# Miniprotein binders against a2bj90, part 79

Target 1, 235 residues: a2bj90
Amino acid sequence: MSRSARRKTSALNTVLRVVEVFASIQGEGPFTGTYSVFVRLAGCNLRCPFCDTRYAWSLEAGKPLGVEELVEEIARYEPSLVVITGGEPLLQRHPLNSLVEGLESLGLRVQLETNGILPAPARDEQLWRVYHVVSPKDVPVRVPGAKLHPSWVDYARATGRAWFKFLVANEQHVREVAEYVAKLGIPRSRVYIMPLTPEKLDMKELLELHSRIASLAVKWRLNFSPRLHLLVQLP
Short names: E, the ipSAE of ESMFold2; O, the ipSAE of OpenDDE; V2, 0.75 times the mean of E and O plus 0.25 times the DockQ between their complexes.

## First folded at step 8 (miniprotein)

Design kl2 (at its last look DockQ between E and O 0.17; V2 from the best seeds 0.00; counts 0 for: placed apart)
Fold by OpenDDE base, look of step 8:
Structure kl2 (fold): chain B 235 residues (1-235), chain A 108 residues (1-108)
Amino acid sequence: as target 1 above (235 residues)
Amino acid sequence: GSLEELFEEFAEITWEMYEHIFKAYEAAKRGDEETAKKHIEEALKLSEKLLEIARKAGSPELEKLARHLHETIKEMKEAFEKGDFLRAWELMIEISDTVYEIEKIIES
């Protein structure tokens, strides 16, 4: 491969397709309540019927942004955490590693949101060092094409930097999650259940659903993730 | 076919039916009523086929579950026709739970 081809491939590894960048509070998972900058990447390998970010499904929905420019933009918010989310962030794995390197060089903490279909980070990736919240889509509501990649279980054991967040609607779902994580050998302390929210719930219905699922979390000895941003009406 | 072959066929058709339910809901949420209708009608046909297979297999449990699926899919079709997406969502979850129960029986 010519020096010119290597330079062109290096340039491609420095651009992300980004839907939006915004500051808010992390509403979900182990970092709930953390002042965060969210970077929503474009493109997803799933078409979940319950997806709240359908506008991010196409790669074309994102604008091309340079990694350096994006690092500078994020840094201006002085975040306590940088949350990389989107459709599926790991579809942009190469430039995402460059982004993580830039953010970590500034001493920023990074958390990735992923559906867990793509392989976990390898030891030589910058992504190996960050926190991951894996949201499987094969249990309990099985989205077509969703399958948790086994490497995420190994990554969780090796690093202690992964958590698993499951969307649940009822007690049957919570049971299925409990069985699934037991079968995979995922420690219960790393498992979160979160309300599967239909669209257009009012605040009363949303609170009732949260209460029901939280009670099930206690009953089944699992961690509970709120959708805090929905409850407090933040992005 | 053998009883095992009938159960395998039942599982495959259950999955195919389930994929159509997801596609129907997704289409309905996009406002593509025609595509939603097409997928829900296919899911109904597949659920009828599940009833036939369950009868051939001599499984009262699978027949009951297949019947429940068929009736739930009918109600989901009506929910789409009424624009009641919340009810359609609840019914989709019910279908998902029923599919899970079917899988447990087939795996057992």
Scores: ipSAE 0.442, ipTM 0.772, lowest interface PAE 1.1, mean pLDDT 92
Fold by ESMFold2, look of step 8:
Structure kl2 (fold): chain B 235 residues (1-235), chain A 108 residues (1-108)
Amino acid sequence: as target 1 above (235 residues)
Amino acid sequence: GSLEELFEEFAEITWEMYEHIFKAYEAAKRGDEETAKKHIEEALKLSEKLLEIARKAGSPELEKLARHLHETIKEMKEAFEKGDFLRAWELMIEISDTVYEIEKIIES
């Protein structure tokens, strides 16, 4: 078999457990506002109390879908960005690398969302070339089992393709984040603080929280991430 | 048994309790009061076992955390009865933080 045929067959025959695929706007982080297709993978290695996608925690929540089929579905949306999220997408690392290979072959830009417990991509992985938004869960709200793998900081410095995003509710949380990122050597330019939104906030409360956290971002010279999709009522 | 066996049992019961907390919250949110009550009562029972094990282990730190879990779960039960899901959500965050501290102590 040719090298091209072997690689295509590997990518096309790999299976992912997928909860949902949908088009929306990326509402968070450095690509906020981008027309995106979201691919939510099943399974998570954490149980965050503030998780708004608890339905994706179990691997059984996902349906098996071939990588070739998934690439075709994503391409039909004509996205400007493909956001791979979950649960924790890196639990399905091998078929995920195959998906990324397929998306890259179509020239599609890819962003991964991860809790950072599993290691950053190695240079020989397709994920090496993907953008990453890493959300450590051991600060400021501490989640059992959470620990940022140190390779993510090395990866961010080596590639410039990773950012770190933290859910915060108040200035004490922001101070804890600032201390954490300083200790780990994460540059401020790579750090986003984002509102820790309780469930069932009305729009006024949601805007007030955004205003408070944005003001703190300016005060602490950190980047601010909205939850834009909540503000504009998109999935 | 041995101190290591007590810590292993403590960790397993803590995790079982934590899973019941999420099941209670999801049931309460969907209006399934019977299921929510069952899970929150099981979480309370497990937190009492954690107190017993902490005392056997001679760990005042674990005893303090187990007592905090018990009281927080009682408050969460009251929040469910009042339909105060924002308060229940905040209490889940407190429980998460407490379980994290327990894990650090046991893993040390």
Scores: ipSAE 0.704, ipTM 0.874, lowest interface PAE 1.3, mean pLDDT 92
ESMFold2 (binder alone), look of step 8: mean pLDDT 88; pTM 0.884

Design kl3 (at its last look DockQ between E and O 0.84; V2 from the best seeds 0.00; counts 0 for: pae O 3.1 > 1.5)
Fold by OpenDDE base, look of step 8:
Structure kl3 (fold): chain B 235 residues (1-235), chain A 108 residues (1-108)
Amino acid sequence: as target 1 above (235 residues)
Amino acid sequence: GSLEELFEEFAEITWEMYEHIFKAQEAARRGDEETAKKHIEEALKLSEKLLEIARKAGSPELEKLARHLHETIKEMKEAFEKGDFLRAWELMIEISDTVYEIEKIIES
C-alpha cells in the first residue's frame, strides 16, 4: 500500500458521517432518565417500516466531522452519558472506535444503540469497553435482512455491558420475544420490551399504549422501556 | 435463468418496492396524496413482478406469499386513498413480515 493510500485510510478512520448532535434525556432502555448527548450517525443497513429516523438511512445525510472536533463538541455539554445512535452506528466502526477512545480519555461514559446485525465488538476494540443496547429487528416484527449476530449473546455474557430492546405492539409480540430470548439463552434481566409506536399518535393514545405494554412486561416478567422522550416532549 | 438469478432479481425488486412504499408513506404523512399514490402504484407493479417471479420459480409457497404481498399492497393503496394512515402503517408491518417469510424460503 502506497504512503498516499495509508494517509487516506488514516484520514477515513478519523472522520464520522454525523446527522446531528444534541443534548437530551435518554428516553429508552437501562439508562432511561440520564442526561445525555446524542450523536446520530448516518447510514443504515436496514429499512425498517417503523423507523422514526429515516432521514439517517443514507450516509450522505450526514456531514463529515473529525473525531477530535466531535469529542470537543460533546464535552462542552458536560453529559452524564454519550449515546451513539443513528441509522446503524457500527457501519462506521473504525472511526467510531477512535471516537470512543477520545470520549473515554475524558472520563465520559458511552452507550451505543445498534440493531445487532453487525458483529459485537472484539476485545481489542475500544467499543468493547462501552455499554450496548441491541435492538434486534428479526423479532417480533421481522425486517428483511435483519438477523441478530450470535456474537452479541456472547458479548453480553462475557461483559455484562449489553441489553436487548425489542419493539412490541401486543401480547403475541411479547410471547415471541420471551420465546426468542429463552432460545438464545439471553437472561430476562437483560431484556427490555418497548412500545412499537404507530405514527401520529396523540399523547393520550401514546400513554394508553405505554400502559398496555408496561402491563404486559409485568405479566411476562420482562423489563419495560418507555419512550420517555416522547412522553415528556424532548428530542 | 438459474434459480439463483431469479432470487437475485427477486431481492432487487423487493428493495425497489420497499423504497416506493417508504416514499409513499412519507408523502402521505406530509399530505402529498398525489406523490403517495404514485409511489404506492409503483410498489403495486413491483409486487406483481414478484408474483411473476415466484410463479416462474415453480414454488407454490412462494407464489402464495407473493400473492399475499400483492394483495396487502392493494389494501395499503386503499388505506392511503381513505386517509387511514394507521391502517397503512399496520399493513407496512404485515408487508415486512411477508417479505421476511419469502426471504426465508429463498434462503432454504
Scores: ipSAE 0.081, ipTM 0.487, lowest interface PAE 3.1, mean pLDDT 89
Fold by ESMFold2, look of step 8:
Structure kl3 (fold): chain B 235 residues (1-235), chain A 108 residues (1-108)
Amino acid sequence: as target 1 above (235 residues)
Amino acid sequence: GSLEELFEEFAEITWEMYEHIFKAQEAARRGDEETAKKHIEEALKLSEKLLEIARKAGSPELEKLARHLHETIKEMKEAFEKGDFLRAWELMIEISDTVYEIEKIIES
């Protein structure tokens, strides 16, 4: 590469397309209740009908932000957890590994949220060392283009740093999830079911749905995830 | 055209229809009823075209799915006319499942 092209390539490897950075409470999954900084990356390889962050689907929704500057911004919040989400964060895999390196150098804990279509981290990636919540979108509501990459199950088994989270509305959905995870060999201790919430539920309806899905989690011996941020009205 | 060309056309029309469904929902979220109506009617026209292509392809599986899409979009149009946006959301979930099945058949 020319010297000018080499410098441009290096700058691209240190830049992320970021939709938003904000502090809140992790409302879902194994880290529910943790004071967190959320980094929402632009771009997604799915168009889920239930997506509540559609504004992150386009890469153009993200502003370019240097990884080093982003690490400094995150650190100022003094988070207990850094949640990398999106869109689909693994679409920006290379600079994402740089971000993780910077955050780990400051001793910050990192969790990634992914739809699991792209492969799990390799051992030589910085992402290998962080926590992952994998949300397959081919069960129970099947989203076009969704397919869990099999490496995520291998990664979870090898590292213990991945959990699988599924949106469900009823017992038929839970049965489908149970069959899916059994077929893939995912132990139920790694599985969360979470309410599939339609738009415009009032608080009474939201609580009733939470109660019903939690009861199903007990019945089916699966972990339950709330949507805590909705219940307490945080972003 | 060839069966492969028909399948490719079917897939392209399916994705165009799916995009109109999302645009209709986004317009409804903004309270833009005229734009929502425009997109849902385009999606309905595209679903009729899917039926025609499925019949030309001689695929009973695609014809069944195209018929289901057509009827589901008709229900969604009615839901928008009634202001029943929860029902429209549920129908959008059903459309997602149907498009997923179409994808599997075409890729096989």
Scores: ipSAE 0.631, ipTM 0.841, lowest interface PAE 1.5, mean pLDDT 90
ESMFold2 (binder alone), look of step 8: mean pLDDT 87; pTM 0.876

Design kl4 (at its last look DockQ between E and O 0.26; V2 from the best seeds 0.00; counts 0 for: pae E 15.4 > 1.5)
Fold by OpenDDE base, look of step 8:
Structure kl4 (fold): chain B 235 residues (1-235), chain A 108 residues (1-108)
Amino acid sequence: as target 1 above (235 residues)
Amino acid sequence: GSLEELFEEFAEITWEMYEHIFKADEAAYRGDEETAKKHIEEALKLSEKLLEIARKAGSPELEKLARHLHETIKEMKEAFEKGDFLRAWELMIEISDTVYEIEKIIES
């Protein structure tokens, strides 16, 4: 490999395509209520019909940002958690490992949001050390191209740093999730169900939906994830 | 073409159709009814083409799924015309599930 190719590869490992960086409350999953900085990465390998961040699907929707600059920007918010999300963050795996290294060097906690299609972190990756919330898109709503990579189940068992979050609209969906996680051997304590929210719900409808799905979570002995940010009108 | 070529064509057209459904939904959400109508009509044409390809391929399973897509897209068009965005969203999910089943058959 020529010196020029090595320089290009090193530069590629230090630049992320970033859509937005903002501070808010983590509204979803095991870290709900945590003051967080959100880093939304560009590019997604899925086209979910219920996606609320369609603007992040293209890599071109993100601006190139250096890892060091991004670490400095995040640190200024003094977050209790750094949430890396986007389309699919793991499409930018290499520079993302560099970002995690930088953030951890400052003592910042990191949580990744992923659709679980790409392999879980290997032990030699910086990503192996962080928390992961995996949102499979093959159950209960089946998104084209979605398949949970088996390594996420293994990662969850090995590290205890993974949770699985499923979008559900009704009791049939909750049943399908329960069957799916049982089949894969995912511990129920690591499973969250979250309301699948149609677009343009008013606050009353949103609350009613949350109430219904939360009741189903109790009935089916699963954890419930709110969409807290929607309920409290935060980003 | 070969059966393989027909399945590849079916997969490509399925994806193209699905992209038009997304664009229709996005346009409808923005209140661009004309653009939404254009994309849903194109999706409908593509779903009809899927039926033809499935027939040529001699796949009753793909023909059934393509028929289901075609009928669901018709209902989605009607939902947009009525301003029933909730129903249109439900139908979009149903389309997604159907496309997923198509992909599984083609990959098998």
Scores: ipSAE 0.111, ipTM 0.571, lowest interface PAE 2.4, mean pLDDT 91
Fold by ESMFold2, look of step 8:
Structure kl4 (fold): chain B 235 residues (1-235), chain A 108 residues (1-108)
Amino acid sequence: as target 1 above (235 residues)
Amino acid sequence: GSLEELFEEFAEITWEMYEHIFKADEAAYRGDEETAKKHIEEALKLSEKLLEIARKAGSPELEKLARHLHETIKEMKEAFEKGDFLRAWELMIEISDTVYEIEKIIES
């Protein structure tokens, strides 16, 4: 069986549980500002108190969609970036690899968002070659059970295709992040700090928090991530 | 058991309790009130076990935190019974903060 025939057969037989597909701007991390299509997968292995997408926690929240149909839907948006997010997308790892294969066959650039509890991609996975933004929840936010799998650091070092993003509210949090990443050997160039935004902030408060965290990023020589979609009122 | 073994047991039960809290919130988000009630009741039972372990360990700090967990979970149960899911979410934040304080004591 040829490689093209195997790929075609796999896509027809694979289903993902998808909560939503929509176009917007990537508001966070290294690809901030990029015209993107977001694919939110159902299911999460974590229940962060600060989660802004609680509606995606249950696997039952997603509709089953065939991978081939999903690739066609995504392609119609003509995205510059496809962002796979969720819940936790790696809970649907097998069909996710099939989706990535389909998107890459069309030349589409793919980024995955993950909490990093499940292992990083193996060399023989389609996910090996895509970009990853890993958001550990065991420092400084300290969500129980949210331990970063050590393979993500090895993967980042081996491939250069992973970045680490941390929610912070103050300088003590930034110090904890700096100590954590230094201990794990994660270089500062791979680290983003992002404002931990409480619900119900007005725009003035949101801007003040962004300014404070951005100043701390400069002081600590870390990258800064905005929550740009909140600032410009996009989904 | 040793004090270290009691602290490890306390941490494991705290994790199990916290998982039930999140499962209750997830079920409530789906509108599955029966499942939400089941999980909050399990979390309440586990918080009582935390009280027992804290007393055996002779830790007034853990006992205070375990009592706080118990009372907060009881308030969350009432919030679910009234369908006040915003209040239940606020109480989850308080539970999370208390779990953080417990972790600091156990890690020390």
Scores: ipSAE 0.000, ipTM 0.156, lowest interface PAE 15.4, mean pLDDT 85
ESMFold2 (binder alone), look of step 8: mean pLDDT 87; pTM 0.880

Design kl5 (at its last look DockQ between E and O 0.94; V2 from the best seeds 0.81)
Fold by ESMFold2, look of step 8:
Structure kl5 (fold): chain B 235 residues (1-235), chain A 108 residues (1-108)
Amino acid sequence: as target 1 above (235 residues)
Amino acid sequence: GSLEELFEEFAEITWEMYEHIFKADEAAKRGDEETAKKHIEEALKLSEKLLEIARKAGSPELEKLARHLHETIKEMKEAFEKGDFLRAWLLMIEISDTVYEIEKIIES
């Protein structure tokens, strides 16, 4: 296909279904504490019982936004990090690659959050160069339809730009995660365990759960992820 | 064949039940007790139908999972009646694991 035909096809697919855009702090994973702009894309291929963003499950929850307009809006926040999340952002893969291209052209650092069911980026995709936090949903809590695509482990080893984050509530869950990552050959340095928190806990309960999971992270030699935005009451 | 049709029906009803579980939870959290009760009772009815289909298909494994779903949904109904949303949330996680196992058996 000629460049003219490819550009015309890209222009028709330069619209994203977006639920919300907002500034906050990245509260989870390797970039915890970073001033970020969050772009929540509509649509998800899972129905997780613990999902706190169920309002993003339907594609119809998103409003259509042009990629060029979205890049300009994001840039006005002057973010240190752009977090693309959702639902499952890779359901809108083609226009998502266009968004990443625009953001990177402005020197903005991008992180994607994904459940890892769809394949990792190919080398010729704009998504190849961004950071990824992959949250498999088939361990320890097993979500119907979840299966980590094996390309994510290959991608992580080839690029160093992917980490794996798991929700855990207790030591049995941590043991299951440890077995899972060992079987897949995921090094401990790329693994985060994070508290599996109910929607509403008082601050004492939230801190106690953080303390328990952090202690388990030390015991099992895994990285700990807080849910910092919950602790500091940010969106 | 008719066995393949039974497994397909089992999968469809499992997903219908699962959708009712989420609708019940959302209604309960917004204080809509009548809608929550309606959906949880539909989920219970569907779980009983799953048990009948599992027996008709001659699958002891699906029968065990259907019984587990039924008992877990009963506990979730009781949790809603007490306003114990943490307990209901934990039971939804158990239901998620059970549906995952059902999918694994049907896809095998």
Scores: ipSAE 0.748, ipTM 0.893, lowest interface PAE 1.1, mean pLDDT 91
Fold by OpenDDE base, look of step 8:
Structure kl5 (fold): chain B 235 residues (1-235), chain A 108 residues (1-108)
Amino acid sequence: as target 1 above (235 residues)
Amino acid sequence: GSLEELFEEFAEITWEMYEHIFKADEAAKRGDEETAKKHIEEALKLSEKLLEIARKAGSPELEKLARHLHETIKEMKEAFEKGDFLRAWLLMIEISDTVYEIEKIIES
C-alpha cells in the first residue's frame, strides 16, 4: 500500500458523520441521571417502527466532523459521561475507536448505545474499554434484519461493561425478554426493560405506562429503565 | 422464474412495501394526508403482489403472511383516515413483526 493510500485510510479513520451534539441528562439504562454529552452518529442498519430518531438513518444526514474537533467540542461541556448514539454508531467503527481514544485521553467516561447487530469490540479496539448498552431489536418487537450478534454475550461476561435494554409494552413482552435472556445466558442483573412509548402519549399516559412496566420489572426480577428525559422534558 | 427468483422478488417487494409504510407514517405525522394516503395505497398494491408471488411460489406460509400484511395495511389506512395515530403505530409494529417473519422464512 502506497504512503498516499495509508494517508487516505488514516484520514477516513479520523472523520465521523455526526447528526448532532448536545448536553443533557442520560435518561435511560444503568447511567440514568448522569450529566452527559450525546453524540448522535448518522447511519443505521435497521428500520425500527418505534424509532424516534429516523432523521439519523441516512449517513448523509450527518455532517463530517474530525475526531480532534469533536473531542474538543465534547470537552467544553465538562461531561460526567459521553454517550455515543445515533442510528447505529458501530457502522462508523474505525473513526469511533479514534474518538474513544481521544475522549479517554482526557479522562472522560464513554458509553456506547448499539442495536447489537454488529460484532462486539475486540480486545485490541479502544471500544473494548468503554461501557455498552445493547438494545436488541429481535425481542420482543421483532425488527427486520435484527439479530443480536453472539459476541455481545461474550463481551458482557468478559468485561462486565455491557448491559442489555429491551423495549416492552406489556407482560407478554417481559416474559419473552425473560425467556430470551435465559436462553442466551445473559445475567438478569445486566437486563433492563424500558417502556415502549408511542410518540403522542401525554404526560399522564407516559407516567401510567412507566408505572406498569416498573411493576412488571419488579415482578419479573429485572432492572427497570425509565425514559427519564421524556418525564422531565429534556432532550 | 425459479423458486429462488420468486423468493428474491418477494423479499424485494416486501422491503419496498415496508418503506412505503414508513413514508405513510411520516406523512401522516406531519399532517400530509394526501401523501400518507398515496403511500399506504401503494403499500396495499405491493401486498397484493406479494399474495400473487406467494401463490406462484406454492408457499402457503408466505401466502398467509402476505394476506396478514394486506389486512394489517388496510387497518392502518383506516387508522390514518380516522386520525387514530396510536392504532396506526401499533399496526406498524405488527407489520414490522410480520416482515421479520417473512425474512426468516426466505432466509431458511
Scores: ipSAE 0.797, ipTM 0.905, lowest interface PAE 0.6, mean pLDDT 93
ESMFold2 (binder alone), look of step 8: mean pLDDT 87; pTM 0.873

Design kl6 (at its last look DockQ between E and O 0.93; V2 from the best seeds 0.81)
Fold by OpenDDE base, look of step 8:
Structure kl6 (fold): chain B 235 residues (1-235), chain A 108 residues (1-108)
Amino acid sequence: as target 1 above (235 residues)
Amino acid sequence: GSLEELFEEFAEITWEMYEHIFKADEAAKRGDEETAKKHIEEALKLSEKLLEIARKAGSPELEKLARHLHETIKEMKEAFEKGDFLRAWQLMILISDTVYEIEKIIES
C-alpha cells in the first residue's frame, strides 16, 4: 500500500459523517433519565416505516467532522453519557472506534444505539468496551433487510453490556417478542419493550399508549422503555 | 426471461414501489397532497406490475403477496384522501411487513 493510500485510509478512520450533536435526557432504554450528549451519525442500511429520523438515512445528510474536534465538542457539554445514534452508527465503524477511544480517554461513558444488522464489536475494537442498545427490526414489525446478527447475543452474554429494545403496539407484538428472545436465548432481564408511536399522537394518546404497553411489560415480565423525551417534550 | 430474471425484476420493482410509499408519506406529512397522490398512484401501478410478473413467474405465493400490496396501497391512498394519517401509518407498516415476506421468498 502506497504512503498516499495509507494517509487516505488514516484520514477515513478519523472523520465521521455527523447529522447533529445535541444535549438532552436519554429518553429510552436502560439509561432513561441520564443527561446525555447525542451524536447522530448519517447513513442507514434500513428503511423503517416508523423511523422518526429519516433525514439521517443518507450519508450526505451528515457533515464530515474530525474525531478530535467531535470529542472536544462533546466534552464541553460535561455529559453523564454520550449516546451514539443516527441512522446506523456501525456503518461508520472505523472512525467510530476512534471516537470511542477519544471519549473514553476523557472518562466519558458511551452508549451505542444500533439496529443489530451489522456484527457486534470484536474484542480488539474500542466499541467492545461501551454499552449497546440493540433494536432489532425483524420483530415484531418486520422491516425489509432486517436480520439480527447472531453475534449480538454472544456479545450480550460475554460482556453484559448489551440490551435489546423492541417497538410494540399491542399484546400480539409483545408475545412475538417474548417468543423471539426465548428462541435466541436472550435473557428477559436484557429485553425492553417500547411503545411504537405514530408521529401525530397527541399527549393524551401518547400517555394512554405508554400505560397500555407498560401494563403489558409487567404482564409478560419484560422491562419497559418509555419514550421519555416525547413525554417531557425534549429532543 | 429466466425465472431468476423475473425474480430480480420483481425485487427491483418491489423496492421502487416501497420508495414511492415513503415519498408519498413524506409529502402527506408536509401537506403536499399533490405529490403524495402522485407517489401513491405510482406505487399502485408498480404493484400491478408485480402481479403481472408473479403470474409470469408462475409463483402463487408472490402473486398473493403482490395482491396484498396492491390492496393495501389502495387503502393507503384512501386514507391519505380522507386525512386519516394514523390509518396511513398503520398501512405503511403492513406494506413493510409484506415487502419483508417478499424478500424472504426471493432470497430462498
Scores: ipSAE 0.773, ipTM 0.901, lowest interface PAE 0.7, mean pLDDT 93
Fold by ESMFold2, look of step 8:
Structure kl6 (fold): chain B 235 residues (1-235), chain A 108 residues (1-108)
Amino acid sequence: as target 1 above (235 residues)
Amino acid sequence: GSLEELFEEFAEITWEMYEHIFKADEAAKRGDEETAKKHIEEALKLSEKLLEIARKAGSPELEKLARHLHETIKEMKEAFEKGDFLRAWQLMILISDTVYEIEKIIES
């Protein structure tokens, strides 16, 4: 169908509240370095003090976009990866599953970023087949209301398509993460530690923090995630 | 009962205080010092009310956390006045951890 006809169909059926769509490099987690299109969905069920995307917290921050129109827009970037982020994307679970179906029909690889409060995908969901980076917010910096849903560990074991990423500033934080993942039975190979960065670090300080956390990752036998987009000054 | 009402009030005021902390930080980041000051002062007033409620509830745990919030918010106000935004950021993280502890105590 034409773009106009598909937009009318989307207005009748499936809509997402979208804050922004942009191309960049995935700077974090297992797909670091991948040319990606980011789809930032509106709405979040947390208020993290370190959040650098507070503008996405309200559902009203997003404009309504039809899923078919969104798939076409994403495809024009020719991404190697589509990163669904937000806010908390799982607050829009039903239309998100439709978006994933559309992206998969074009052979596009999808990764979701989630705080893990809402349950992991069921086997009959389109989200079952995508990759997930789960960032629990109850360790080491404890955010009010945060609690990892236990289904994410089961999902990771069943599918091999989930990793767990934690913001850390020092060795005590790394110890807390290590204890947390051991208690939950999350294997170290699925765990990333990532620098907890203030907004206003200069490049020297940013590299120094990366070096410190990377050294701790080696010491504790955990994976290291950079914030590569900050190091190379991309959004 | 009355104790349950005190805990509900404590939780609601804690959340209102927390919202003012974010509004103060947002205003400070955009250079709106007047708005930042108003929100941080409101957060201070709310933390004093938390202390009063903790005492009425007879909870030494909540009283200690309310004192900690008050002192941390005072320090955050001073950080804004000095332009020490890294320190303010660190204090926001400490406030987040303290609010988390408050919620755990109330839920238990």
Scores: ipSAE 0.761, ipTM 0.895, lowest interface PAE 1.0, mean pLDDT 91
ESMFold2 (binder alone), look of step 8: mean pLDDT 87; pTM 0.871

